# Miniprotein binders against Hydroxyethylthiazole kinase (thiM): the designs that were tried, part 3

Target 1, 273 residues: Hydroxyethylthiazole kinase (thiM), of Natranaerobius thermophilus (b2a1a8)
Amino acid sequence: MSTFNSNFKLGTYLTQVRQENPLVHAITNYVTMNDCANITLAAGASPAMCESRDEVSDFVPLAKALYINIGTINQEHKDSIYLAAEKASELEIPIVLDPVGAVAIKSRLDLVKDLLTNYNVSCIKGNNAEIKCLAGRKGHGKGMDSLDLGEDIQMVNSELSEKYNTMVLATGKTDLITKGNITVKVSNGTPLLGRITGSGCMLGILISAFIGASDNDWEAGIAATVSMGVVGEMAEESISSSTDLGSFRVKIFDHMAALTSKELQERGNVSEL

## First folded at step 19 (miniprotein; from ext1 with E12Q L60A I81V)

Design ee5
Fold by OpenDDE base, fold request of step 22:
Structure ee5 (fold): chain B 273 residues (1-273), chain A 104 residues (1-104)
Amino acid sequence: as target 1 above (273 residues)
Amino acid sequence: SPELKKIEDELQEILLELTFLFHEIYQLQYELENGDPELKEKLRELRKRIIELLKRLLEAKERLQEAKEGDPSVEKLKQEVEELKKEIDQLKKELDELKQEVES
């Protein structure tokens, strides 16, 4: 029986973020760091982009969550990621991992697999291609969100989740969130989110904020995913043309800041599969 | 308590300010990737100081959750807030000086 939206306490988790105002530690790429910071602030959390090798271990204990995006990797960033992940795991601080570029670059794939194997990653968030790649499936192309005709992304999510004992979010037209054999479908969002730079990174850090403010990573992660989708829908409703991508981007921040727990709860479209 | 709420709001403002300063320092550091080692070291020291202030801030927030109106602990929290503000003002000044040095 499909448990409908009424069973998910979506609004409660947004309230918790705003009440707790969690410090979110992020190691991310230079392209998206500002938008990640802005969306974190808009949600009612506090971002910090500490990536220096000399300081990252001292910073980790201050944060309620660690977001790792592997978009810009040099040796220094790699060292900082490992130091941060080690300290976060030691302190049981939740880690959210974004495997950006893992499909195209083997060294990134190897890094992500190493992190998932050796550290306590609470959530991995990627597109269908990235998730399939991490699960050992050969993708047919760069960036194809296409459900290959033969393999259910739910099964792939479950395999990956069980393998690394982590929550798996596969983003797409609909988002699938999996822990073990349980999968939830989030039917919020807009194609416009895929047309702006950093929407995936913003989602990743938002998940970190929600998880960091909660003792329930599963429900917090779902609520974060719904929040980004709902804000995307609201932002699309606020622009005059589907080509107004600049305005759309700005409206994401405005709507995240203005989003109420009630609106999140009412607009959320979540179903268990 | 209105008094406790005021302290909470002030601590929240301090957190925002520290996180913004931290971000600005990192941005400046990236601009100086091939710049003067002395300037880089100054930025490093500022980051360390911000981390220390963040620690103090978070500890103050924890103490605030346990505080009751009229307790001696409340006065101590007010003093801590003022000390943090003073330190932030000094950091801003030093950062502005560094920005001027970079532009020069």
Scores: ipSAE 0.565, ipTM 0.827, lowest interface PAE 1.2, mean pLDDT 90
Fold by ESMFold2, fold request of step 22:
Structure ee5 (fold): chain B 273 residues (1-273), chain A 104 residues (1-104)
Amino acid sequence: as target 1 above (273 residues)
Amino acid sequence: SPELKKIEDELQEILLELTFLFHEIYQLQYELENGDPELKEKLRELRKRIIELLKRLLEAKERLQEAKEGDPSVEKLKQEVEELKKEIDQLKKELDELKQEVES
């Protein structure tokens, strides 16, 4: 099979995560917190779930990245998000934003737009519907839009990236990562990642860990996305049947922990659009 | 350099221990959301102490990156590692006692 040659030094970013062991401050929901913690540890970073108003301002300065997932929100949680984001922006600590539920819940959409407007967000990660909704387009859900025509998502990504000066990751059958007018397609991964819970949260915090360990957010974000996809592929190869979803989930963590920089570089499937 | 590498490894081990304690207490706080207010306050106090220890740890790691073999600061780093280990042992003891209160 022909090898796609990447001009990115993907393996370098995994090495940096493991050398730096960055502390990642996460504000996320209780349901996915253990998966997020475990994938972060497996990558070689240190997770910390910290969402109390009393703690976030003191904790952010210790972290190399702030991951914000808005999947469960009340007023206290919202207050903590603003306090943490303000502190992170003041200290130039990268913010990775996961807009869970913004398609269905206007107050979440408003929060995401407010964060993007008022703070320096390094990356926003969402599926096709979430990204289109954030850009003011009408979402279609799973119908014809699930086909992922590429050019539509690429244009929306570029619009958002320019508007908010942020990296935009649109997840789908392939992942499209955009900064400004440059879009990279990551073809790593497996449909099995959509058959378990928590894979989106794991990707978001993994991006945070890679960005936090590096001075190059763009390439680090790509490397994290490739890493999650490669680990998914390796986990799929390690099971006997696509019905082995429990084993598949466990193998994600095993393979992330065992992944080498050489394997990441060799298995990465990245192309510029 | 071997002496500095040993200190680096010990600081990394301490970071991992503090990370696990911080996460364990987070889970206990969630389980006690509607429980004893005094116990919830004690768990909150433990997390604040861990945040302070993490701050000291990260400052020590930064000083280690600037240190050269034979620098006077290396002995201070060794002393800080010893002090951090003692605080972690005390935190573990206090957490174990609080876990018993939760279970009762």
Scores: ipSAE 0.674, ipTM 0.866, lowest interface PAE 1.5, mean pLDDT 87
Fold by ESMFold2, fold request of step 22:
Structure ee5 (fold): chain B 273 residues (1-273), chain A 104 residues (1-104)
Amino acid sequence: as target 1 above (273 residues)
Amino acid sequence: SPELKKIEDELQEILLELTFLFHEIYQLQYELENGDPELKEKLRELRKRIIELLKRLLEAKERLQEAKEGDPSVEKLKQEVEELKKEIDQLKKELDELKQEVES
């Protein structure tokens, strides 16, 4: 079982990303390509969006981590995901999985479960509804919140983490990161991150970069999550109004690039539950 | 060592350029979803060349980590940096030509 290390130094993981400059292999959709690329570059890593089924098996060995976002599925995309995941598992290259659309689309849910069952997924990252849906949680309800019945997400995270031997990040007002029976709460961030597109994909590929640069996926995943939250807070502080969403988006990239290990350590708001 | 640091900086710049080119090619590939199959094949060939250059670059980075100032391996690393730069320049020219084709 993994336990939260009381000597945990968040800033070390950002330093490692910048020292290692890991190549992160991403299989994602056109909508998220630029955001994923830019936040990865800002953090000090190198992104590559190799998505062709003829190429992914050759590309995976070059990368330090594989990020999979299932937001668009066609047959070639699906073939590429399976080929890349199989190769990454064979080479022990960490896989970070983003189950976009799995709540609403059965074929996406099936794909996510299949990946978690058959491959070594280091982290699955989703919002509360996606995480509950993966755990088989459904409730009687009307409309929008039928999957958000207030069940303890910490318990759901632990169940998934143990079932699939993976780290589970449930994003929300606070972020809950679980491995085995240990859950950490990250309280960094701002609601403005939910008001722009791409923040979820940016978090997913950041987790991939941090994990790929480190030999401790648990602490690296936490550090990435804190980094995104801290950068969101710094971006919010840099604008004059919460309606300045364009400026806010630009400031995220600026602050990620400028973020220091000291700032990450000082601003990080992490607690064990 | 100043010499080893210069090589490191150059390899990092090469990595950045290769990943930017790779990203640009995939972006163009997506924009041509129902486009000319021959143009898609040319883009595929450019991607294959970039993957090979990435392999060479990562091997060079590994050799640099083991190198010491004054070793014969440092001269080979400097030669590899120059060869990678020349191949990147050629890739940029070929990509620019393909982009002009798409515009036409």
Scores: ipSAE 0.582, ipTM 0.823, lowest interface PAE 1.9, mean pLDDT 87
Fold by ESMFold2, look of step 19:
Structure ee5 (fold): chain B 273 residues (1-273), chain A 104 residues (1-104)
Amino acid sequence: as target 1 above (273 residues)
Amino acid sequence: SPELKKIEDELQEILLELTFLFHEIYQLQYELENGDPELKEKLRELRKRIIELLKRLLEAKERLQEAKEGDPSVEKLKQEVEELKKEIDQLKKELDELKQEVES
């Protein structure tokens, strides 16, 4: 029930991104790379897609954050991820991990666990099922109580956060972000974000940009998550029908570019659990 | 300072240009995965050059933070901006030539 207090200034993190213009090194999939590049640029950061074994070790030192999305995987991609993560850890460059599909494929689950075990991952982002699978659980329970479901995810997030010393974002109808035993709920967003491709990838790289521009990963990660949700809400308000998905996608980029720190602070819907 | 602000704006423009070129070459590499090995190697070399230019750019941005208007350090920064622009123009020309080779 608590209102987000003024000590936690969401808007300052957007200002920092625009002042710092952080270079974000992304190892991501080809299908969503243009959307990820465009949302990063709209926020005021600079994306660089770099997944080649020959390039990643030289590129990581130039970046303020490393975003790893495992949605496309082959042997060179795996080698590049390990090389990049090792370099980022050596240089204390934050790593944001998006384990797309990890729950479905053992080799990807093993990769995610290896990264979390061997390196300092600043944030791991996944939907409820992926997060529960990573924690070794069957899935979310059979209950449909909103509070029970929220508490279940909060517990799983806390266990993973403590086990791996990482911030855990579980995406759903509301987003739960946990560091240690503290969880905040982000209620911003719209179901339309689930009706377009790439929104999860855009969120992951946006978190990377915010963390890369800041000295406070926790608050920066929350601010990025709120920003994506607020922009989704603004895009939805800008269309005539929920079937206008093409316009909705375009409006996301327009609103991210135009979003002010004041609007982010005012529209943010964050509460501590 | 107008002089320092101009340099800052130029460095930001260079960053955006390098980022867009890096992305464009990535897309070409994907499209040419089974294409001519010589073209693929030339694209790889262009990306390595962009990485070096990004390194120089970021070093220049760092030096700008300490610069005073009128000092020799400002003149060095202006020279670096012009050198980076020349290298970007050459890189764009080489990329255009490679794209024309593919089309022919």
Scores: ipSAE 0.663, ipTM 0.854, lowest interface PAE 1.5, mean pLDDT 86
Fold by OpenDDE base, look of step 19:
Parts: C-alpha cells; structure tokens; sequence
Structure ee5 (fold): chain B 273 residues (1-273), chain A 104 residues (1-104)
C-alpha cells in the first residue's frame, strides 16, 4: 500500500505544466541536451538551450525557469552561466542547479558554491556524493547508493538547504527532497534510470519545468521528481527485457507524454520523514 | 471559448516551432566551431530574430489571457498569429539556405 501522503496534489502540478507550457531556459552539456529537450517537450513544456554569452541575458527574461548543468565547462559557458544566473536572480526567475562533476573537480565545486552563495537558486539536484561534497564532506567516489552508511543524508540535505536557502534533492535508490528541516522521501523509479545517459539531467530540467509553471517550488519539485520516477517505472513495465535499454530510453519519452495527472497521483509514493 | 482555445493552440504550436528552430541553429553553430565567421554571424542573426519572435509570442499569450470572446482584441491576436507564421516561414527558408552553405 503506497503510503499516499494525501497532502500532495502531485497531479495538479503536471496539469499546470501542460496548461502553462513554460519556456525553460537550459544551459546544459552537449551529451544530454537532446534528451533534456525531449523530456521537456514530453512533459508539455518548451525547452530552449540558449548558452551564447551574447544572447543569454536577453533570453533569460523570456523563460519561466533557468536550468544550469555544469557538465561542460569552458570559459564561455562559465561566463554565460554567470550572466544568466545574475539576470535570473534580478528578475526572480527560479534557478535549478545540477552540480555534476563537483565531487571530482574542485573548479566545478567552487563554481557551484559561488552560484549558491551569490544568486537565487531555488533547487539544487545531485546524487548523494555531490550533495555531501557541497556540504563540505569528503566525497568517496560515484556513490549514488547507500554504501556510505555513515552519514545521514537527511542531515546533510538540511545543512545544505539552510546554508544556501534552497531546496535540496539528493538522488539515489530513493530520492530525498529537503527544504530547511522538512524532508520528503520519494520512492519511485527504477535502477534502469541509472543505466541510461542523462537521467539526472532530464530530472533537473523537469524540475525546472514544474517549478516554472507553479508558485510552489517545494511541491512542484516533488511532483517533478515523482513524475520522472513514475515514468521510469512505466517504461520498465513496457520493455520485454531488462537489457532493452535503448527501448527503455524511448519509452521514457512515450510515457512522459502519455502520463496523466491521475496516474501521477495514484502511482506517486511520497512520505514525509 | 472555442475561438480563444484555437488561438492558444496556434500560439503553442508557434512556440514549439520557434524553440525547435532555435535548437537547430545552435546545433549548426557547434558544427561550425572553426568554420566561416560569416556563416557564424548569419546564424547569430537568425537566433536574434527568433528571440524577438519569442518575445512577441509571449506577449501575445499574455494578451490572450485577458481577452474575451468577441472582443476586438481577439482579431488583433489572430493577425499577430498570422504575422508570426509568416516570419517563421521566412526564417526556415533562410536557415535551409544556410544549411546548404555549411554542407558545401
């Protein structure tokens, strides 16, 4: 029995995305750009991958949310990120930040910390290792999952959330979403999402779309996270073999496009901790 | 209102088309990383035009939210939709010409 925390109107937020069709500005890496665009479209939002330094400041005002993924960093992208973040903060446009690679590369970590300190970041989304690293903990490797049994990720999320006044999503086998001292556990998804490229990036841009279509960043972010998990489950149910990863990837887009507010609400597994 | 809903659907289609074109131009720009500066400038100009059309589109969407069926404002919105479509067709043509130049 999915402990439906009856308090979250998850389906409403999907409906809002589809009604508003928010323009989502994304500065992301080239590897996942197309999949980020496709998942945004499937959800009923409009993606725009504007990253040119000369255009980004003019583009920011048009979007309802800014998604920043630091996966590809050169000087031009860094300049564009700062220009976009500055303009978005000025206009109170929500920023969703993906700290990809911050565990392994100090310059990326410093960039993320600078963004969180100086700009209005509504949500940071990372794996457990990335979140721990941002919170000043020694990150041990690609720790998506539980092997670092020692530190309560909820506590780390809360510390990070309070420090930067942002919503924190730590992704894993179960996703933990934290704002201040409140943490919600999302128990949707499939291990197959970890076997395709860009599932985390797709989640990041989905959060941007949901937040951009709503005045409630907290519930919108939860609904987006649930949506990605539910669609992953549906896609897994739709393939003939667990090795059909190519088909699984395609089915993610198909199921996102077909996902109803009712299905999202019924399949959502959200609990407050 | 069926009429207002139709306009909304048309504006949404235009938004999707503009965002698609914008993406195509960026892809083409990446292919030209060390390419002809003149071609890069042409692509930049097309992006600038798309941004302007997006701005107009979004303003039209805002006006649509305030419009009532039978209001003279509705006719103006229909005209704006047709103008946007015409400008998009021109942009597509110019982009196709640029693609041919890049492939040559």
Amino acid sequence: as target 1 above (273 residues)
Amino acid sequence: SPELKKIEDELQEILLELTFLFHEIYQLQYELENGDPELKEKLRELRKRIIELLKRLLEAKERLQEAKEGDPSVEKLKQEVEELKKEIDQLKKELDELKQEVES
Scores: ipSAE 0.573, ipTM 0.825, lowest interface PAE 1.1, mean pLDDT 90

Design ee5
Fold by OpenDDE base, fold request of step 22:
Structure ee5 (fold): chain B 273 residues (1-273), chain A 104 residues (1-104)
Amino acid sequence: as target 1 above (273 residues)
Amino acid sequence: SPELKKIEDELQEILLELTFLFHEIYQLQYELENGDPELKEKLRELRKRIIELLKRLLEAKERLQEAKEGDPSVEKLKQEVEELKKEIDQLKKELDELKQEVES
């Protein structure tokens, strides 16, 4: 029985973000920092990009969630990530991890595995290739659909989820979110999201905001994923041409800011697999 | 309570200002990655001050949630809001001075 959208209170979680206005701590790459900040604000949360080694541990307790994106790796950044993850885990602050570049760079893969092994990561968000790579599968390149690799991403998600006791979001044409043996499919979004830089990072920090505002990481993470997809769809609908990527990017922020709980609930397309 | 809501709105605005300042400092730090160590240290000091203001802000928000209209605690919260605003104004000035120094 396809449990239709009716079972997910998607709109409630957006309302919670806006009511709570959670401070979201992000350690991210410099390329997406501004977009992550802007999307967080648009959603009704408060971003803070504290990444300095000397102060990150003092900042962690202030936030309701920690978003870690490993897109920029230097020694100082790595040290800050570990310090932040340690403190967040100690305080049971939810961590959302984005394994950017783990497929191509072994040192990043090792870092992600260390984080997942040693700290309490509430959610890992990556593309199909990144998720497969983390699960020990051969991943080739960005954006390969699960079908191209001959292995069911749902099974890989479940394996990874169970191994690290975390929620796994595999992003693609359709997003698959898994906790243990339960997987939901989010059928929201647009290919245009893949044509702008930082869409994955924006999704990661949104998940952090939603999780930080709620006691239910599973449903909050789903709602965040749906919200990014819905906003992408709305932004696409609001541009005159699919080539208007600059306008599309701006419209993402506009539509996130204007998104109502009702719209999120009505436009959300979530199915249990 | 209209009074409590006003305080909440003011605290929210302060949070936004602090987060924007914090972001701006990090952007400037990125630009100075290979820059003058003295300037980097000044930025570090500003970040530390912002973190302290954020702590105070969040504590004030917690107190606000427990406050009732007409309680003496409400007046204390108003005072805290005004103090935070003054400190933010000072930070903005110092950051502007630092930006000028970097551009020079």
Scores: ipSAE 0.586, ipTM 0.834, lowest interface PAE 1.2, mean pLDDT 90

